# Designs tried in a protein design chat: VH-VL binders against q8ka87r5to149. Part 43

Target 1, 145 residues: q8ka87r5to149
Amino acid sequence: PNKFTVKAQEALQAASMLASSKQNQQIEPEHLLSVMLGDHDNIACQIARKLETPVDTLLSVVDREIDRIPKVTGASATGQYISSDLGKVFDTALKEAEQLKDEYISSEHLFIAMSEAGVKVSKLLKDAGIDRNAILKVLTSFRGS
Key: E = the ipSAE of ESMFold2; O = the ipSAE of OpenDDE; V2 = 0.75 times the mean of E and O plus 0.25 times the DockQ between their complexes.

## First folded at step 13 (VH-VL; framework fv_diridavumab)

Design w7 (at its last look DockQ between E and O 0.87; V2 from the best seeds 0.82)
Fold by OpenDDE, look of step 13:
Structure w7 (fold): chain C 145 residues (1-145), chain A 120 residues (1-120), chain B 111 residues (1-111)
Amino acid sequence: as target 1 above (145 residues)
Amino acid sequence: EVQLVESGAEVKKPGSSVKVSCKASGDTFDVYAISWVRQAPGQGPEWMGGIIPIFGSANYAQKFQGRVTITADDFAGTVYMELSSLRSEDTAMYYCARDRWGYLYGMDVWGKGTTVTVSS
Amino acid sequence: QSVLTQPPSVSAAPGQKVTISCSGSSSNIGSHYVNWYQQLPGTAPKLLIYGNSNRPSGIPDRFSGSKSGTSATLGITGLQTGDEANYYCGTWDTSLSAGYVFGGGTKLTVL
């Protein structure tokens, strides 16, 4: 699949806005994870809570990581781009969607990808007990209910 | 297959402005960048700037800062590049090109190019 | 004056191997993915290698890319007459204002 779901796109846009507010020119997985976990209507947040993850604690850690991202000021603050790490997440999400035979890249795929892409947020999620298997187990429970 | 269709050739006077359009068709990525790259005769490609439509933010090469404006019309699936204060040195082929992940993995789809000629 | 430095020309006979170097700095090649483009006469550039070493669909495995430190290398084995073209490296650069940069290009001649 080459397209993102509407929800996934909205999350990315929110991540962009967060990055902008932090004066970050590169959009990182941390931005995306922050907005997803911070949104109670986002499947990632719901999954995390179902896993009994201390979401607020995790968010605080993610936000500290965001604060470490280089900042730009002035005219250079315009023109955001996707970071290499976020690109890895997208690649992993794409593979995940294909593996699950889904037509679109969804928030679920992005969340799984963030846990599996081998980037900084991957370690954060794994340390919190969030991995592909855990996510899929919760998703199965959602679908069965 | 994704295709980029650019507007027609332009002939302009020095000091005038030119606006070139790039319309994307086919199965498009939602997260991509459209870059404008020009190439003068006998020269290599030169990146002018780009835009990631989903973010609505444009990047510009310093050389063209203040003289180039890149915009996107998501509804029309079209990206525009306007270059003002044209000079004879701006005579070149102007390409729009798509990058899958917003400048990350290179420009994999290119338009056929738009010839812009600046002469008095 | 290109941010990325390439040899202006390389040449070899059919069937031979050639390499094209691309030298940059920590703000570009050192920190970002390198892509390679092939441009045949009278045509638009074509993506040849992306993400340092990946081949887009349709690109034969005779083409390879690698990156080390602040330099990248394009390799072409089994050189064919049709490979005669200009080759450009490109990458993102964050030295001043974030933007894409191309190398000066390398003219490959098949003898």
Scores: ipSAE 0.876, ipTM 0.941, lowest interface PAE 0.6, mean pLDDT 94
Fold by ESMFold2, look of step 13:
Structure w7 (fold): chain C 145 residues (1-145), chain A 120 residues (1-120), chain B 111 residues (1-111)
Amino acid sequence: as target 1 above (145 residues)
Amino acid sequence: EVQLVESGAEVKKPGSSVKVSCKASGDTFDVYAISWVRQAPGQGPEWMGGIIPIFGSANYAQKFQGRVTITADDFAGTVYMELSSLRSEDTAMYYCARDRWGYLYGMDVWGKGTTVTVSS
Amino acid sequence: QSVLTQPPSVSAAPGQKVTISCSGSSSNIGSHYVNWYQQLPGTAPKLLIYGNSNRPSGIPDRFSGSKSGTSATLGITGLQTGDEANYYCGTWDTSLSAGYVFGGGTKLTVL
């Protein structure tokens, strides 16, 4: 797949806006995870709630990590770029979509990828009981209900 | 498969401006960057700036800050670069190039380039 | 002066090996992925290596890349006359404003 779903694009744009509001030029997986978990209607938030994860506590940890990201101000602070860690998340999400023969990269693929890409938020998610198997099990439960 | 096509060659007077377009055809990732790279005769490539259209943000090389503006037109699928206050040393081949995942993985698709000539 | 320093030229006979170095700093090579480009006469640059060491589809494994600290290296084995070109390293740089930089280039001659 070459394209993201509309919901995934909205999450990516929200992550960019969050980074901008924090004066971060470098967009990190932490930005993406924060906006996805902070949106009540996002599938990532729904999955975490189904797994009985303390979402507000996890969000607080992620937001604290965002506050540690370097800030850039002044006339040259107009552009943004993708961090290497977010690139790993994108590559992992693409592999998940390809493996499942999905036409688009979805919010579910991004959430799985954040747990599996071996980046900092991967440990946070796994310590909270969120990994590929847990996410997929909840997703099949959504279809069966 | 992605192809990039720049607008046609231009001849300009010193002090004027030029606006070059870059249209992508074929399937590309939604989180791409379009960079503008110029190359004067006998010289290496020089990155001028770029934009990630889904985020709407542009980055500029310090040398061109204040002279270059890069924008994206979502409707036309086109990125524009405008260079102002032209001088003879701006005579060059101008390329647009695509990077997957923003600027992360290098420019894997290049246009054929378009010539901008600045002469009195 | 390019932010990334490359030797201006290198040469070797067909079938031999060469390496091309690229020296930078902590604000570029030390912190970001390094890419390599080949530019044949009269053509646009072509991506050879991305992400320090990965080859795009269609690039043979006789082209290789590596990175150590603030330096990167392009390796080319089994040299062919068609490899005569200019070679450029490139990477993201955050020393002043965030932006992309190319090395000054290395002309490879296959004698």
Scores: ipSAE 0.735, ipTM 0.884, lowest interface PAE 1.2, mean pLDDT 90
ESMFold2 (binder alone), look of step 13: mean pLDDT 88; pTM 0.922

## First folded at step 14 (VH-VL; framework fv_diridavumab)

Design x1 (at its last look DockQ between E and O 0.67; V2 from the best seeds 0.00; counts 0 for: pae E 2.05 > 2)
Fold by OpenDDE, look of step 14:
Structure x1 (fold): chain C 145 residues (1-145), chain A 120 residues (1-120), chain B 111 residues (1-111)
Amino acid sequence: as target 1 above (145 residues)
Amino acid sequence: EVQLVESGAEVKKPGSSVKVSCKASGDNFDVYAISWVRQAPGQGPEWMGGIIPIFGSANYAQKFQGRVTITADDFAGTVYMELSSLRSEDTAMYYCARDRWGYLYGMDVWGKGTTVTVSS
Amino acid sequence: QSVLTQPPSVSAAPGQKVTISCSGSSSNIGSHYVSWYQQLPGTAPKLLIYGNSNRPSGIPDRFSGSKSGTSATLGITGLQTGDEANYYCGTWDTDLSAGYVFGGGTKLTVL
């Protein structure tokens, strides 16, 4: 199942808008992570806060990474595409959804994928104490409450 | 299984415009790119441009900048390619093709193609 | 004058192995995933390899892909008569304007 939940789709659209505002043609995991962590209604933000992660600090780091992404202007600024790193995140997210026997790729899967896909944001998340096990532990607590 | 159904063959005069449609049917990805690839007789495939519907933005090959317009109708599940200022060199088979994560993993689903003939 | 360079033709006898090269630059093959396509006469291209070395479902393991630096290679072992076709490499290119690019194609003849 390569379908995304509505919330996941909204996050991706938000990431696209963020990238556009930064004059980035490629959409990176950093864009997605930024919009997810910046949204209090997003499960990724809630998980991070439950893990007592300094979300604002992490966001600052992510934003700095976004600022390093190449910018395009003029005629070259037309059209956005998914970066290789974001593709890796999607592949990982798909695997996570399948492993959890979920029909759709959700923000939860994307967040797990970002921590496990072996991309730049993966290291950022791991450095912040966020990995698959930590995320799943929190998710279990959410469902049990 | 996902299929791409393209509109019918077109015969056009030089200077006119052609608009080809590509409708996706079956189980579809939410995040994908639809590309337009043409192939003139005896030539290899040539990428014209594409669109990632969820983002709503299209990419165009430099060769076709300003002459091609790619749009998506999410309600109809259809992508369109309009090529203006047609010339004889535009005579070709026009394919739409889908890629899973934008343009990353190649075009795994192809339409049957639409023949566009430009002649005076 | 294709952005990606392929040999115009290769040939081998049935059962043999052939390789098709695809040469690019840092802005395309060097930075992006390579795909390979097979095109039989009168048909649309068919995806053979994606992500440099992955086979879609239905593609036999006789077909393989690899990438090193700014070059990619398609390998075909146990060549069959049905493999006679044109083969194209393709990838994303960010040199000038971001876009997909195909190689010039390689005609494979089974002797």
Scores: ipSAE 0.882, ipTM 0.943, lowest interface PAE 0.6, mean pLDDT 94
Fold by ESMFold2, look of step 14:
Structure x1 (fold): chain C 145 residues (1-145), chain A 120 residues (1-120), chain B 111 residues (1-111)
Amino acid sequence: as target 1 above (145 residues)
Amino acid sequence: EVQLVESGAEVKKPGSSVKVSCKASGDNFDVYAISWVRQAPGQGPEWMGGIIPIFGSANYAQKFQGRVTITADDFAGTVYMELSSLRSEDTAMYYCARDRWGYLYGMDVWGKGTTVTVSS
Amino acid sequence: QSVLTQPPSVSAAPGQKVTISCSGSSSNIGSHYVSWYQQLPGTAPKLLIYGNSNRPSGIPDRFSGSKSGTSATLGITGLQTGDEANYYCGTWDTDLSAGYVFGGGTKLTVL
């Protein structure tokens, strides 16, 4: 697959806007995770709730990490460069979509990828009990089996 | 397989503007960037700017800030570049080029280029 | 002049090895992935190396890339007359008005 679902595209757009509002030149996995957890209807938020993760606490930790990302001022463009860590998340999400034989790269694949890509938020998610196996079990229960 | 096709060659007078299109055909990634790169005769490539259509924002090289505008019609798969206040020094081959993850990995698909000639 | 410095030319005999350097700074090569492009006469540039060292499909392994600190290197072994071209490095630069930059280019002659 090489297309994202509409919901995944919306999350990516929101991550770009968040990076810009924080004066961050690069879009980081932290931005993507923050916008996904901050949307109650996003699958990431629903999965975290099913796993009984305190979503507000996790979101607060992610938002503090964003505040530590370097800021740019003046004429520099913001929120327009995909960071190398976000590139790793994208590559991992593509592999997950291929492995699961899905036609699109979805919010679920992005969430799995953030836990598995070996980036900073991966540690945060795993410490909160969120990894590939936990996510897949919850997704199976959403499908009714 | 993605292919990029620029609009046809243009001959323009100094002080006018040119708008070049870049149409992508084939199955593209959604978080792609289209860059505009020009190359004057006998010179190396020069990045003018680019756009990531899903984010709706453009970046411009300092040299071209204020003279270049890059926009996208994501549904048509088309990116436009308009260069204003043309000078004879703007005579060049103009390429569009795609990077699959914004600007991260480099331009892996290039158009064949289109010539803009600025003469009085 | 480009902020990415390359030697203007390099030459070697068929079958030999060359390296092409690209020197930058912490705001570009030091912080971002480097790409290399080949431009044969009369054609558009072609991506040879991305992500510092990865080859796109169809690029033979006699082309290699590496990065150390603020410098990058393109290596070409087993030179062929068809390798005669201009070679450019490229990367993102955050000190300039946040944009992409190409090196000044290196003309490879195969003698």
Scores: ipSAE 0.569, ipTM 0.846, lowest interface PAE 2.0, mean pLDDT 90
ESMFold2 (binder alone), look of step 14: mean pLDDT 90; pTM 0.929

Design x2 (at its last look DockQ between E and O 0.88; V2 from the best seeds 0.82)
Fold by OpenDDE, look of step 14:
Structure x2 (fold): chain C 145 residues (1-145), chain A 120 residues (1-120), chain B 111 residues (1-111)
Amino acid sequence: as target 1 above (145 residues)
Amino acid sequence: EVQLVESGAEVKKPGSSVKVSCKASGDNFDVYAISWVRQAPGQGPEWMGGIIPIFDTANYAQKFQGRVTITADDFAGTVYMELSSLRSEDTAMYYCARDRWGYLYGMDVWGKGTTVTVSS
Amino acid sequence: QSVLTQPPSVSAAPGQKVTISCSGSSSNIGSHYVSWYQQLPGTAPKLLIYGNSNRPSGIPDRFSGSKSGTSATLGITGLQTGDEANYYCGTWDTSLSAGYVFGGGTKLTVL
């Protein structure tokens, strides 16, 4: 699939806005993870809570990482681009969607991708007990309920 | 298959402006960048700027900062490049090109190019 | 003059191997993915390599890419007459204002 769900697109746009507010020119997985976990209506947040992850604590850690991202000012502050790490997340998400035979890349795929892409947020999620298997188990429970 | 269709050739006077359009057709990624790359006769490609439509954010090469404007019309699936204060040295082939995930993985789809001629 | 430096020309006989270098800095090649483009006369550039070493669909495995430090290399084995073209490296650069940059290009002549 080459398309993102509306919810996924909204998350990405929110990530962009967050990055902008932080004066970050590059959009990172940390931005995306922050907005997803911060949205109670986002499946990633719901999954994390179902896993009994201390979401607020995790968000604090993610936000600290965001604060470490270089800031730009002046004329150089215009224009945003996708970081290499976020690109890896997208590639992983695409593969995940294909593996699950889904037509669209969703927030679920993005969340799984962030846990599996081998980037900084992957370690954060792993440390919080969040991996692909854990996520899938929760998703199964959601569908079965 | 994704295709990029650019507007027709332009002939302009020095000091005027030109606006070239690039319309994407076919199955396309939601997250991509459209870049504008020009090439003067006998020269290599030169990146002018680009836009990531989903983020509605544009980046410009320093050389063209203040003289080029790149915009996207999501409804029309079209990206525009406007270059002002045209000079003879702006005579070139102007390409739009798509890049997956912003500007990370290279421009894999190119338009056929639009010739812009600036002459008195 | 270009941010990325390439040799202006390379040449080899059919069947041979050629390499084209692309030298940059920590703000571009050192920090970002490198892409390679082939441009045949009268045509738009064509993506040959992305992400330092990946081939798009339709690109034969005769073409390879690698990156080390602040330099990248395009390799072409089994050189064919149809490979005669200009080759450009490209990557994102964050030295001043973030933007894409191309190398100066390398003209490959098949002898």
Scores: ipSAE 0.886, ipTM 0.943, lowest interface PAE 0.6, mean pLDDT 94
Fold by ESMFold2, look of step 14:
Structure x2 (fold): chain C 145 residues (1-145), chain A 120 residues (1-120), chain B 111 residues (1-111)
Amino acid sequence: as target 1 above (145 residues)
Amino acid sequence: EVQLVESGAEVKKPGSSVKVSCKASGDNFDVYAISWVRQAPGQGPEWMGGIIPIFDTANYAQKFQGRVTITADDFAGTVYMELSSLRSEDTAMYYCARDRWGYLYGMDVWGKGTTVTVSS
Amino acid sequence: QSVLTQPPSVSAAPGQKVTISCSGSSSNIGSHYVSWYQQLPGTAPKLLIYGNSNRPSGIPDRFSGSKSGTSATLGITGLQTGDEANYYCGTWDTSLSAGYVFGGGTKLTVL
């Protein structure tokens, strides 16, 4: 896979907008996780609810981590770049899409990747009972297979 | 395979502006960056700036802030770089180049470059 | 001059090994992935190494990269006359306005 689904693109754009609103030039996995869990219709939020995760508590922790990310103000603050940790999430999501034989990188692959990439949000998700196996079992029940 | 093609060579007078286009063909990751890199005769490459089209955000090297504007037209698959207040020192080869994950992994696809000559 | 410092030249005979250093700071090499580029005369630069040590498809394993602290190294073994080129390191830098920087370049001569 070389392309994201429309829903994954929307989540990435929302993460970029959140980073901008927080005056962050680097886009981090924390931004992506916040926008995905904060959208009630996002598959990540639906999976977390099915797993009975306290989503509001998890969001509060993620949002506190976002507030610790360096802020940049002034004329040079408009540009953005992908952090190394978000790059690890993208590489992991690509591998998940390949392993699952999916043509596109989806919101589900991004959510799995955030739990498995070994970044800060990975520990937060795993401590909340969200890992690859848990996510895949819920996805199987959603697809009816 | 991704290919990048810059617009044709240009000759400009000092004080004018130039706008160079970069058209991408082939399949890209959606979170790629397009950078503009120039190389004056006998010199190394110099990054001028770039844009991540999916985020519609541009970064500029401090040396060029105020003189360079980079924009993207995702519908046309084209990125533009405009350099204003041209002077003879701006005579160079201008490249567009792609980075897979928004500047993270380095520029893996380069155009052939286009020459901008500034002379009175 | 350049934020990333490279030796201006290196030389060696065919079949030998060379290394090319790239020295930076905590705001660039110390915090971000390093890439290496080869530029043959009259051509655009070509990516040799990304993510500090990874080779793109089609780059032979006689090219290697590594990073330690704020320094990076390109290694080339089994030198061939076709390796005669300019070599540049590159990385993201966040010391001023966030942007990409190249090293000043190293001319490799194969004698």
Scores: ipSAE 0.723, ipTM 0.883, lowest interface PAE 1.3, mean pLDDT 90
ESMFold2 (binder alone), look of step 14: mean pLDDT 89; pTM 0.926

Design x3 (at its last look DockQ between E and O 0.86; V2 from the best seeds 0.83)
Fold by ESMFold2, look of step 14:
Structure x3 (fold): chain C 145 residues (1-145), chain A 120 residues (1-120), chain B 111 residues (1-111)
Amino acid sequence: as target 1 above (145 residues)
Amino acid sequence: EVQLVESGAEVKKPGSSVKVSCKASGDNFDVYAISWVRQAPGQGPEWMGGIIPIFGTANYAQKFQGRVTITADDFAGTVYMELSSLRSEDTAMYYCARDRWGYLYGMDVWGKGTTVTVSS
Amino acid sequence: QSVLTQPPSVSAAPGQKVTISCSGSSSNIGSHYVSWYQQLPGTAPKLLIYGNSNRPSGIPDRFSGSKSGTSATLGITGLQTGDEANYYCGTWDTSLSAGYVFGGGTKLTVL
């Protein structure tokens, strides 16, 4: 697949806007995770709630990590770029979508990828009991109800 | 396969502006960057700037800040680069190039380039 | 003048190997992935190496890349006369403002 679902595109755009509001030129997995968990209708938030994860606590930890990202001001501060860690998340999400034979890269592929890409948020998610197997179990239960 | 096509060659007078288009066709990723790279005769490539259309943000090389504007047109799948206050050293081949995942992995698809000649 | 320094030229005989260096700083090579481009006469640059060491589809495995600290290296083995070209490294840089930079280039001559 080459296309993101509409919901995934919205999350990516929100991550870019969050980075801009924090004066961050690098868009990091932390930005993406924050906007996905902060949107109650996002599948990531729904999965975390189903797993009984304390979503507000996880979100506050992620937001604290965002506050540590360097701020850039001045004439060149409006430009943005993808961090290497976010690139690893994208590559992992693409592989997940290909393995599942999905036509689009979705919010759930991005969420799985954030847990599996070996980036900083991967440890945060793992410590909260969120990994590929846990996410897939919840997704299966959504189909069964 | 993604293809990039720049608009046709242009001859301009000093002090004027040029606007070059880059149309992307084929099966492209949603999170890509289009970069503009120029190459003067006998010189290496020089990155001018780029845009990530899904984010709507442009980055500019310091050398070109204030002279270059890069925009994306959602309707036509087209990216534009406008260079103002032209001078003779702006005579070059101008390329557009695609970067997967924003600017992360380098420019893996290039247009064939278009010439801009600045002469009186 | 370029923030990425390459030797201006290298040469070797057919069948031999060469390496092309690219030296930068912590604000570019030290923090970001390096790419390598081949430019044959009269053509657009072509990506040879991305992500420091990965080859795009269609690039033969006699081209290799590596990165250590603030330096990157392109290796070419089994040199062919068709490899005679200019080679450029490229990476993201934040030393002046966030943007992409190319090295000054290396002309490879096959003798």
Scores: ipSAE 0.769, ipTM 0.896, lowest interface PAE 1.2, mean pLDDT 90
Fold by OpenDDE, look of step 14:
Structure x3 (fold): chain C 145 residues (1-145), chain A 120 residues (1-120), chain B 111 residues (1-111)
Amino acid sequence: as target 1 above (145 residues)
Amino acid sequence: EVQLVESGAEVKKPGSSVKVSCKASGDNFDVYAISWVRQAPGQGPEWMGGIIPIFGTANYAQKFQGRVTITADDFAGTVYMELSSLRSEDTAMYYCARDRWGYLYGMDVWGKGTTVTVSS
Amino acid sequence: QSVLTQPPSVSAAPGQKVTISCSGSSSNIGSHYVSWYQQLPGTAPKLLIYGNSNRPSGIPDRFSGSKSGTSATLGITGLQTGDEANYYCGTWDTSLSAGYVFGGGTKLTVL
């Protein structure tokens, strides 16, 4: 699949806005994770809560990481771009969608990708007990309900 | 297959402006960048700027800062590049090109190019 | 004068191997993925390598890319007459205003 679901797109746009508010020119997985976990309607947040992850604590950690992202001012502050780490997440998400035989890249795939892409947020999620298997287990439970 | 269709050739006077369009057709990534790259005769490609439509933000090469404007019309699936205060040195082939995941993985799809000629 | 430095020309006989270097800095090649482009006369550039060492579909394995530190290298084995073209490296640069930069280009001549 080459397309994202509407919710996934909205999450990415929210991540962009968050980055902008933080004066970050590069969009990082941390931005995406923050907006996803901060949205109760986002599947990532629901999964995390189902896993009994202390979401607020995790968000605090993620936000601290965001604060470490370089800030730009002036003329150089124009235009945003995707970080290499976020690119890795997207690649991983694409693979996950294909593996699950899904037509679109969804927030579920992005969340799995963030835990598996081997980037900074991957470690944060794994430290919080969130990995692909845990996520899939919860997703299975959602579908069975 | 994704294709980029650019607007037709332009002949302009010095001091005027030119606006070139680039329309994407076919199955496309939702997260991509459209870059504008020009190439003067006998010269190498020169990146002018780009836009990631989903973010709505454009990046510009310092050389063209203040003189180039890149915009996206999502409804029309079209990206525009406007270059003002044209001079003879702006005579070149102007390409639009798509890059996967923003600007990370190189420009894998190119338009055929639009010739812009600036002469008195 | 280009941000990325390439040799202006390289040449080799058919069947031989050639390498094209691309030298940058920590703000570009050192921190971002490198892409390589082939441009045949009268055509738009064509992506040969992305992500330092990946080949797009349709690009033969005769073409390879690598990156080390602030330098990248394009390798072409089994050189063919059809490989005669200009080759450009490119990458994202964050030294000033974030933007894409191309190398000065390398003319490959097949002897």
Scores: ipSAE 0.880, ipTM 0.942, lowest interface PAE 0.6, mean pLDDT 94
ESMFold2 (binder alone), look of step 14: mean pLDDT 89; pTM 0.923

